# Ledger of designs, part 7: VH-VL binders against Myosin phosphatase Rho-interacting protein (MPRIP)

Target 1, 108 residues: Myosin phosphatase Rho-interacting protein (MPRIP), of Homo sapiens (Human) (q6wcq1r43to150)
Amino acid sequence: KPIYGGWLLLAPDGTDFDNPVHRSRKWQRRFFILYEHGLLRYALDEMPTTLPQGTINMNQCTDVVDGEGRTGQKFSLCILTPEKEHFIRAETKEIVSGWLEMLMVYPR

## First folded at step 12 (VH-VL)

Design q4 (from p1 with light chain D50G)
Fold by ESMFold2, look of step 15:
Structure q4 (fold): chain C 108 residues (1-108), chain A 120 residues (1-120), chain B 107 residues (1-107)
Amino acid sequence: as target 1 above (108 residues)
Amino acid sequence: QVQLVESGGGVVQPGRSLRLDCKASGFTFSSYAMHWVRQAPGKGLEWVATISGSGYETYYADSVKGRFTISRDNSKNTLFLQMNSLRAEDTAVYYCAKDYPYDEGYFDSWGQGTLVTVSS
Amino acid sequence: EIVLTQSPATLSLSPGERATLSCRASQSVWKYLAWYQQKPGQAPRLLIYGASNRATGIPARFSGSGSGTDFTLTISSLEPEDFAVYYCQQYDYWPLTFGQGTKVEIK
């Protein structure tokens, strides 16, 4: 059951923000859907028939923190999992604040 | 049928300004990032600027940053390029281009272009 | 800025021949590489996106391959309408950049 959704910008796979050239990588606009069972899926659009490009298992999430220091981008968050770090950002403070509220229930 | 029609090109003196319009039809304009790409006579393609569907994000080539402004009016399905402080090096055909599927950074539809000539 | 270098600059071939066009990036652009065709007096046309995916309506004779820094556009059997300039374009990094073009001449 979806419980939250919206457009966000996602840093591409393999982005290393310690590498200065990667800081100019184009972020990918994706539609994110958070499901009540803890899967955060993202796809090219909001249509239910669109196959997700990827998922983040929020049940494995160890933290959700402000991302500006790591990414250099306003309104960004780091979603930390044991497997990898995921970086998202929103176009406005209001959008990122709503996502932070929804995602902060998962760490641990 | 996607259609992009540029207008506003012409001959102007260096240091002057010009505004280009791109009228879009055949798709939900506000959902797509839009781009300006230029081509100097006999030369290759050069990306100029990008604006997101919402208009919140804009990006510019270094050669035009501070002089050109990309904008859009989603209620009129129109993309704009305000070109200030024009230089001879800005002489080119300017193309309006549509992103696909929404904001990936490549261009699936192009207008036929409008010529801007900057000459003293 | 990612520099894309295309080779050869000019490719002169006859109809029915296989054309192989190269695009090399100054650093990895992963799979975020597109190819365009531009015929004289016309706007560019998208051929390939994501290094290897054909755009809608593009004939099967066009194929793309590669990842990272080295990319290839192949036209398996050249048709007379394929004479044009071909450009690669990366969309992994700002600024978006194009290669300088390969002109394919049909004899």
Scores: ipSAE 0.746, ipTM 0.918, lowest interface PAE 0.8, mean pLDDT 93
Fold by OpenDDE, look of step 15:
Structure q4 (fold): chain C 108 residues (1-108), chain A 120 residues (1-120), chain B 107 residues (1-107)
Amino acid sequence: as target 1 above (108 residues)
Amino acid sequence: QVQLVESGGGVVQPGRSLRLDCKASGFTFSSYAMHWVRQAPGKGLEWVATISGSGYETYYADSVKGRFTISRDNSKNTLFLQMNSLRAEDTAVYYCAKDYPYDEGYFDSWGQGTLVTVSS
Amino acid sequence: EIVLTQSPATLSLSPGERATLSCRASQSVWKYLAWYQQKPGQAPRLLIYGASNRATGIPARFSGSGSGTDFTLTISSLEPEDFAVYYCQQYDYWPLTFGQGTKVEIK
C-alpha cells in the first residue's frame, strides 16, 4: 500500500559529487512512491501501468541526511543504504520537508 | 495535436529588450518542461533556456545568463523569454520546444520559430 | 560544457545509399543523446532519444546506436526526403548542448 508519493528529482546513477564535473549532471524528474512495507520506488510518471525504474529499500537505510553539502543542490537529501547513496531533491523546501519527515523514520 | 506558436520577434538595436511569447496547445502544458532553442542564420542549434513544468526551476546557457529570463504562465499555456541587453550575436530564430516525455531535456515538439534580429 | 562533435560535416550520397553519421562527446553522456533532423526553413524534428529509441512516427530506416562518448545515427537507405541537416544533442549535463550538425546532401 502506498503511503506517500510525489515528484522528485533523482541524481543519475553513477553520479559522483566529489567530482565537480558531475555537479552539472541533470537530475531526473521521477515520480516517487513510498510503500507501507518500506520500499521507495520511482518511475517516469505516476501512472500505475508505468514500470518502476528503481527501488530503494528504506528498511536497509542507515541514514537520511541533508544533501546540499554533498551535491550543492538545495532541497536535496542523501539516502544512505548499504548498496549505495541515493540523492534526491525537491523543487521546494516544503516538498523536501515532507519527504524528510516520511523518510527519517527508517534509518537504524 | 501539439502546437507551439512563437511570437514577439523583430528587429531591435543592441542594448534593447524584447520579449518572446510561445502559446502552447494540444497537451497539458504544466506537466512539461519547456525550452527555448535558437539558431543563428546559417548556423546550428543552441540551447538557450529551460523552465520546469511548475516554473520553479530555470536553467540558462552561459551566453544569456543575467540577460534573458525564461518564465511561464500555466494558466494561459504560455511560455515567455524576456531578452534584455540584446547583442548582435543574439540574432537568431528562436524556437519554443516541448520536453519529452516530461522533463528529460530533449524536445519532441517545436514551434516554427520567431526571428530576432539585433542590429545597429 | 559537453562538446559534441559531429562527423562528417557534409555527407554526399545518393538515394538508396546507407548514411552513417557520427557524434562524439567530450566526455561520457551515458545514453542521454538525441538526434534531430532539420530541413531548410523548418523546425527540427526529433528522430532518436536515449541514443537508440526511435521517436513516434519516425521511419524504421532511422536507427541510433552508441553509448558513453560515441554515437551513430544510421539511415539504412536514404529517401529523397532524408536529405537534411542532422544534429545530436546531449541531455546528461547542464548546459544542454548540440553538435554542430551534419549535412546530408544529394550527390
Scores: ipSAE 0.902, ipTM 0.962, lowest interface PAE 0.5, mean pLDDT 96

## First folded at step 13 (VH-VL)

Design r1 (from q1 with light chain D50G)
Fold by ESMFold2, look of step 13:
Structure r1 (fold): chain C 108 residues (1-108), chain A 120 residues (1-120), chain B 107 residues (1-107)
Amino acid sequence: as target 1 above (108 residues)
Amino acid sequence: EVQLVESGGGLVQPGRSLRLSCAASGFTFSSYAMHWVRQAPGKGLEWVSTISYSGKETYYADSVKGRFTISRDNAKKSLYLQMNSLRAEDTALYYCAKDYPYDEGYFDSWGQGTTVTVSS
Amino acid sequence: EIVLTQSPATLSLSPGERATLSCRASQSVWKYLAWYQQKPGQAPRLLIYGASNRATGIPARFSGSGSGTDFTLTISSLEPEDFAVYYCQQYDYWPLTFGQGTRLEIK
């Protein structure tokens, strides 16, 4: 049921990129697993048995867009859902491009 | 058993350079962010620098930014701190520290430190 | 940067007593706070991470609590080996910062 996985950096909950102080918040390194039914979960390590830190329902996703304008960070994406915005980034263009390709199938 | 062994400290004059090394063993070094933390004599702990597992992201305290460079060699399981333009206020015991579980920003294992003394 | 203020600066207690150490952040660091113990001539030892999780091998008498700006380390019944300096450290913001320390000393 997992179809994709890898390490990404996640902006912490409550980060407001319009607040200059928040731009120095440490992004959280998390292992993301995308499941075929649209669940995107993230946890502290790659073991599926590790309690997830959170999930994103990609079936509720309205858009996946480049995040650099909002975050100021290269290789970042914004995942838009009705509940909130999620910001992720990778260390390389190749990693973020792979994730974009996998996630872009979900926006309505 | 995790081991971190720092070396390269010594007595130097202001304006000179030193390179600190940290030899790591007992864990998969290439999976972890690594840190330098220092402690001036009789003082508290001060974070100095962090390097991501791949070496592609580096972070520095303002007091050392532009003068110190953190680096790593994952094949040799080694962490480095190049310290240029040393000042008296850089005098401290320098610890190598390992992140847990990978890149959270707190330190579960520390070396015993290497002493840097900067004086005329 | 985030300033962590520890209080008291020195805490004088006897073995068997309860110790309560405070750490206050200049702004919210959520739960991203760790506690360390340091004895003379030794490297620091991680006690608590995520404000309340004991690190591996840390005795149950150590507990952490708090979130946001106010954090507490509690040692429920002091053992002789617990007399040391304690530091809090936040990891929500760059730069990473430590408090100035609380010295727990034998009365």
Scores: ipSAE 0.772, ipTM 0.922, lowest interface PAE 0.7, mean pLDDT 94
Fold by OpenDDE, look of step 15:
Structure r1 (fold): chain C 108 residues (1-108), chain A 120 residues (1-120), chain B 107 residues (1-107)
Amino acid sequence: as target 1 above (108 residues)
Amino acid sequence: EVQLVESGGGLVQPGRSLRLSCAASGFTFSSYAMHWVRQAPGKGLEWVSTISYSGKETYYADSVKGRFTISRDNAKKSLYLQMNSLRAEDTALYYCAKDYPYDEGYFDSWGQGTTVTVSS
Amino acid sequence: EIVLTQSPATLSLSPGERATLSCRASQSVWKYLAWYQQKPGQAPRLLIYGASNRATGIPARFSGSGSGTDFTLTISSLEPEDFAVYYCQQYDYWPLTFGQGTRLEIK
């Protein structure tokens, strides 16, 4: 069951924010859905028939932190999982604050 | 059918200002990033500016940064480009372009363009 | 910025021949590369996106390939209406950038 959702921007796979060049990579607008079982899924659009492009298992999340220091982008978050870091951001502070509230309960 | 109609071009002297408009129809305007791309006479294509679907984020080429301002009115399905401190090198046909499929950064629809000529 | 270099600058071929156009990026843009066709007095038309996906309505004779820094647009058998200028464009980095174009002219 979806419990939260909306449009966010996702840093492309392979982005290394320690590389200044990658700071110019264009973030990708994706539709994110958080499910009650702890999966955070994103797709090209909000249509149920659209196949997801990726899934973040929030149950394995070790931390959710502000991403601005890492990415240089305002209203960004870093979701830390054992496998990799995920960087997401919103266009407004209000939107990212909502997501932070929903995601910050998962880190162990 | 997607339609983009640019207007506002003209002949101006260097240092002057122009405001371009693009009237959009045939699609859900507010769902898509919009772009301006220009083409100097006999030259290639040059990206000028992008505005996100909501208008909250804007991006500019270094050549126009600080002088041009992109904006949109989703209620009016209109895209704008305020061009200040115009230079001779800004002379070009200015295209309004629609993003595909939302904010990816490439253009599936183009207007016919409006000509801007900057000359003393 | 990412510099896209297209080659050749001009390609002279006859109808029915195979056309191969190159686009090289100064650094990897992954698969975020588009191709456009522009005929005289017309706006550009999207041909390929994501390096290898044909846009809606684009004939099968057009195909895109490549990833990273090297990309190719291929027209398997040229039709008279295919003689035009072709541009590649990357959308992995800001600023968005175009190649300088390849002019495909009739021999």
Scores: ipSAE 0.910, ipTM 0.963, lowest interface PAE 0.5, mean pLDDT 97

Design r6 (from q1 with heavy chain S31D)
Fold by OpenDDE, look of step 13:
Structure r6 (fold): chain C 108 residues (1-108), chain A 120 residues (1-120), chain B 107 residues (1-107)
Amino acid sequence: as target 1 above (108 residues)
Amino acid sequence: EVQLVESGGGLVQPGRSLRLSCAASGFTFSDYAMHWVRQAPGKGLEWVSTISYSGKETYYADSVKGRFTISRDNAKKSLYLQMNSLRAEDTALYYCAKDYPYDEGYFDSWGQGTTVTVSS
Amino acid sequence: EIVLTQSPATLSLSPGERATLSCRASQSVWKYLAWYQQKPGQAPRLLIYDASNRATGIPARFSGSGSGTDFTLTISSLEPEDFAVYYCQQYDYWPLTFGQGTRLEIK
């Protein structure tokens, strides 16, 4: 079952923040849902019938770190998985702090 | 039906200010990013500014940065563009545009525009 | 900024013919490319988004293809109402940018 959710901004797939050009890529507003079994999904909207555009298996997450140093964006996080890095950000410090609290329990 | 109605255009001298308004209806205004796009007479389309659904994030074309301010009132379902220090090159038809589907950066609905003419 | 270059500048065709319009980006914009149609005295109309998805209500004769830097809008069989100016627009990078447009005129 869902245990946490809300709107966040997601860096587009393929974004390489080591490439200065990619720092101007538009982040994408997506609705994120965290499930009790450790799946983090995101979709175009919050509708239950909307198919997810992607998922992150938080059980495979190796770290969740502040993303501002990497992205230059405030209120951002980097979710590290063996497959790739996922960059998310919120509009406010309070929102990102809530997500950090929910996600930081997963890194192994 | 989605409706966007721009107003506030007019003839002004360089250096003056105008404030454009866009009245929205037919959709949940507060869920969508909104945009201003302009078109000079006989020319192509130029993105001017974007404001997020909440109004907390704003983006501007380099040509208008420091001079234009985009804002919104979700309760009134209204979008605004404060234009200061107007220049001749700001002369254009200014469109209010609705994002699709929410905040992607392309536009599924447009107003009919309001004309801004900057001339001595 | 991302520069979008459309070609040709003007395309002259007859009803029933196939139209192929090109949009080239100065650098990759992945799939984040939209196409618009604008008729004289009217606001633009969204045709294609995400390079290949038709917007609601857009006839099947319109199709978009491409990724990265090269994109194409195809109108399989032109109808009289299709003669207009067409713009591509990228939304992968800030600032959002449009191509300069292709005018599709009746031959």
Scores: ipSAE 0.902, ipTM 0.961, lowest interface PAE 0.5, mean pLDDT 97
Fold by ESMFold2, look of step 15:
Structure r6 (fold): chain C 108 residues (1-108), chain A 120 residues (1-120), chain B 107 residues (1-107)
Amino acid sequence: as target 1 above (108 residues)
Amino acid sequence: EVQLVESGGGLVQPGRSLRLSCAASGFTFSDYAMHWVRQAPGKGLEWVSTISYSGKETYYADSVKGRFTISRDNAKKSLYLQMNSLRAEDTALYYCAKDYPYDEGYFDSWGQGTTVTVSS
Amino acid sequence: EIVLTQSPATLSLSPGERATLSCRASQSVWKYLAWYQQKPGQAPRLLIYDASNRATGIPARFSGSGSGTDFTLTISSLEPEDFAVYYCQQYDYWPLTFGQGTRLEIK
């Protein structure tokens, strides 16, 4: 059922990168799991029994784009959905590139 | 049982250096962000520094930035604080603290602290 | 930097009374606020995280409330061991910051 997974940093809910004060908000370390049917879930740890903190329906995703311009953070992505923008980042280029490859199949 | 044991404190003159260590046991050290928090005699708590689980991200209070360096050795389950150019204002009890559940920014376990005294 | 202002600075009460401790943030920290208890000669102990969740092993008489800028720690019926210094701490922004503390002392 899971097809990809790993630790990423997630910008907290309500973060507005047009507000410069929000650029110092602490990003949240979450374990992300992409499921075969397009559900992207994140939780406090990698254990299957951990209740997810949230989900992103990749089937509703309109774009996945580089996030550095918006967030000011290297190795970041914007996941755009009709309901909200989600911002994730990784510690390395290799990690973020792997996630981009897995996620970019959903838009268009 | 989580245990955090700080060491390396002592009496030093201003301008000198000191290296603090924290030995961790009872949890998977390499999964957790770790922190240093200090408390001057008779005063409140002051966050000093944080290091991510991998050691790749570090953060410092403005009062210590450029003088202190946080580091970790995950193989030895040890956290360090290199303290250079010490000032009288750095006099405090220094605590090692563990994040929970991994990198949220609050501290569920604390050591007993190691005392640093900076005086001429 | 987020400044956390605790009030009152000192609270004098008797065992069995209700204690109410305030923490106010200079800007919203959402729910990302923790409370700690510290007794003389001891390390701080985590009481509350995410504004209202009790940490493991914390008695039910401790409760936290609030969101945004205004937070409260309540001790519903004071026990002798509750007389200590209490700190709030935010973790929404770097740098992490603590309030200056409230000393809860026996009347």
Scores: ipSAE 0.755, ipTM 0.919, lowest interface PAE 0.8, mean pLDDT 93

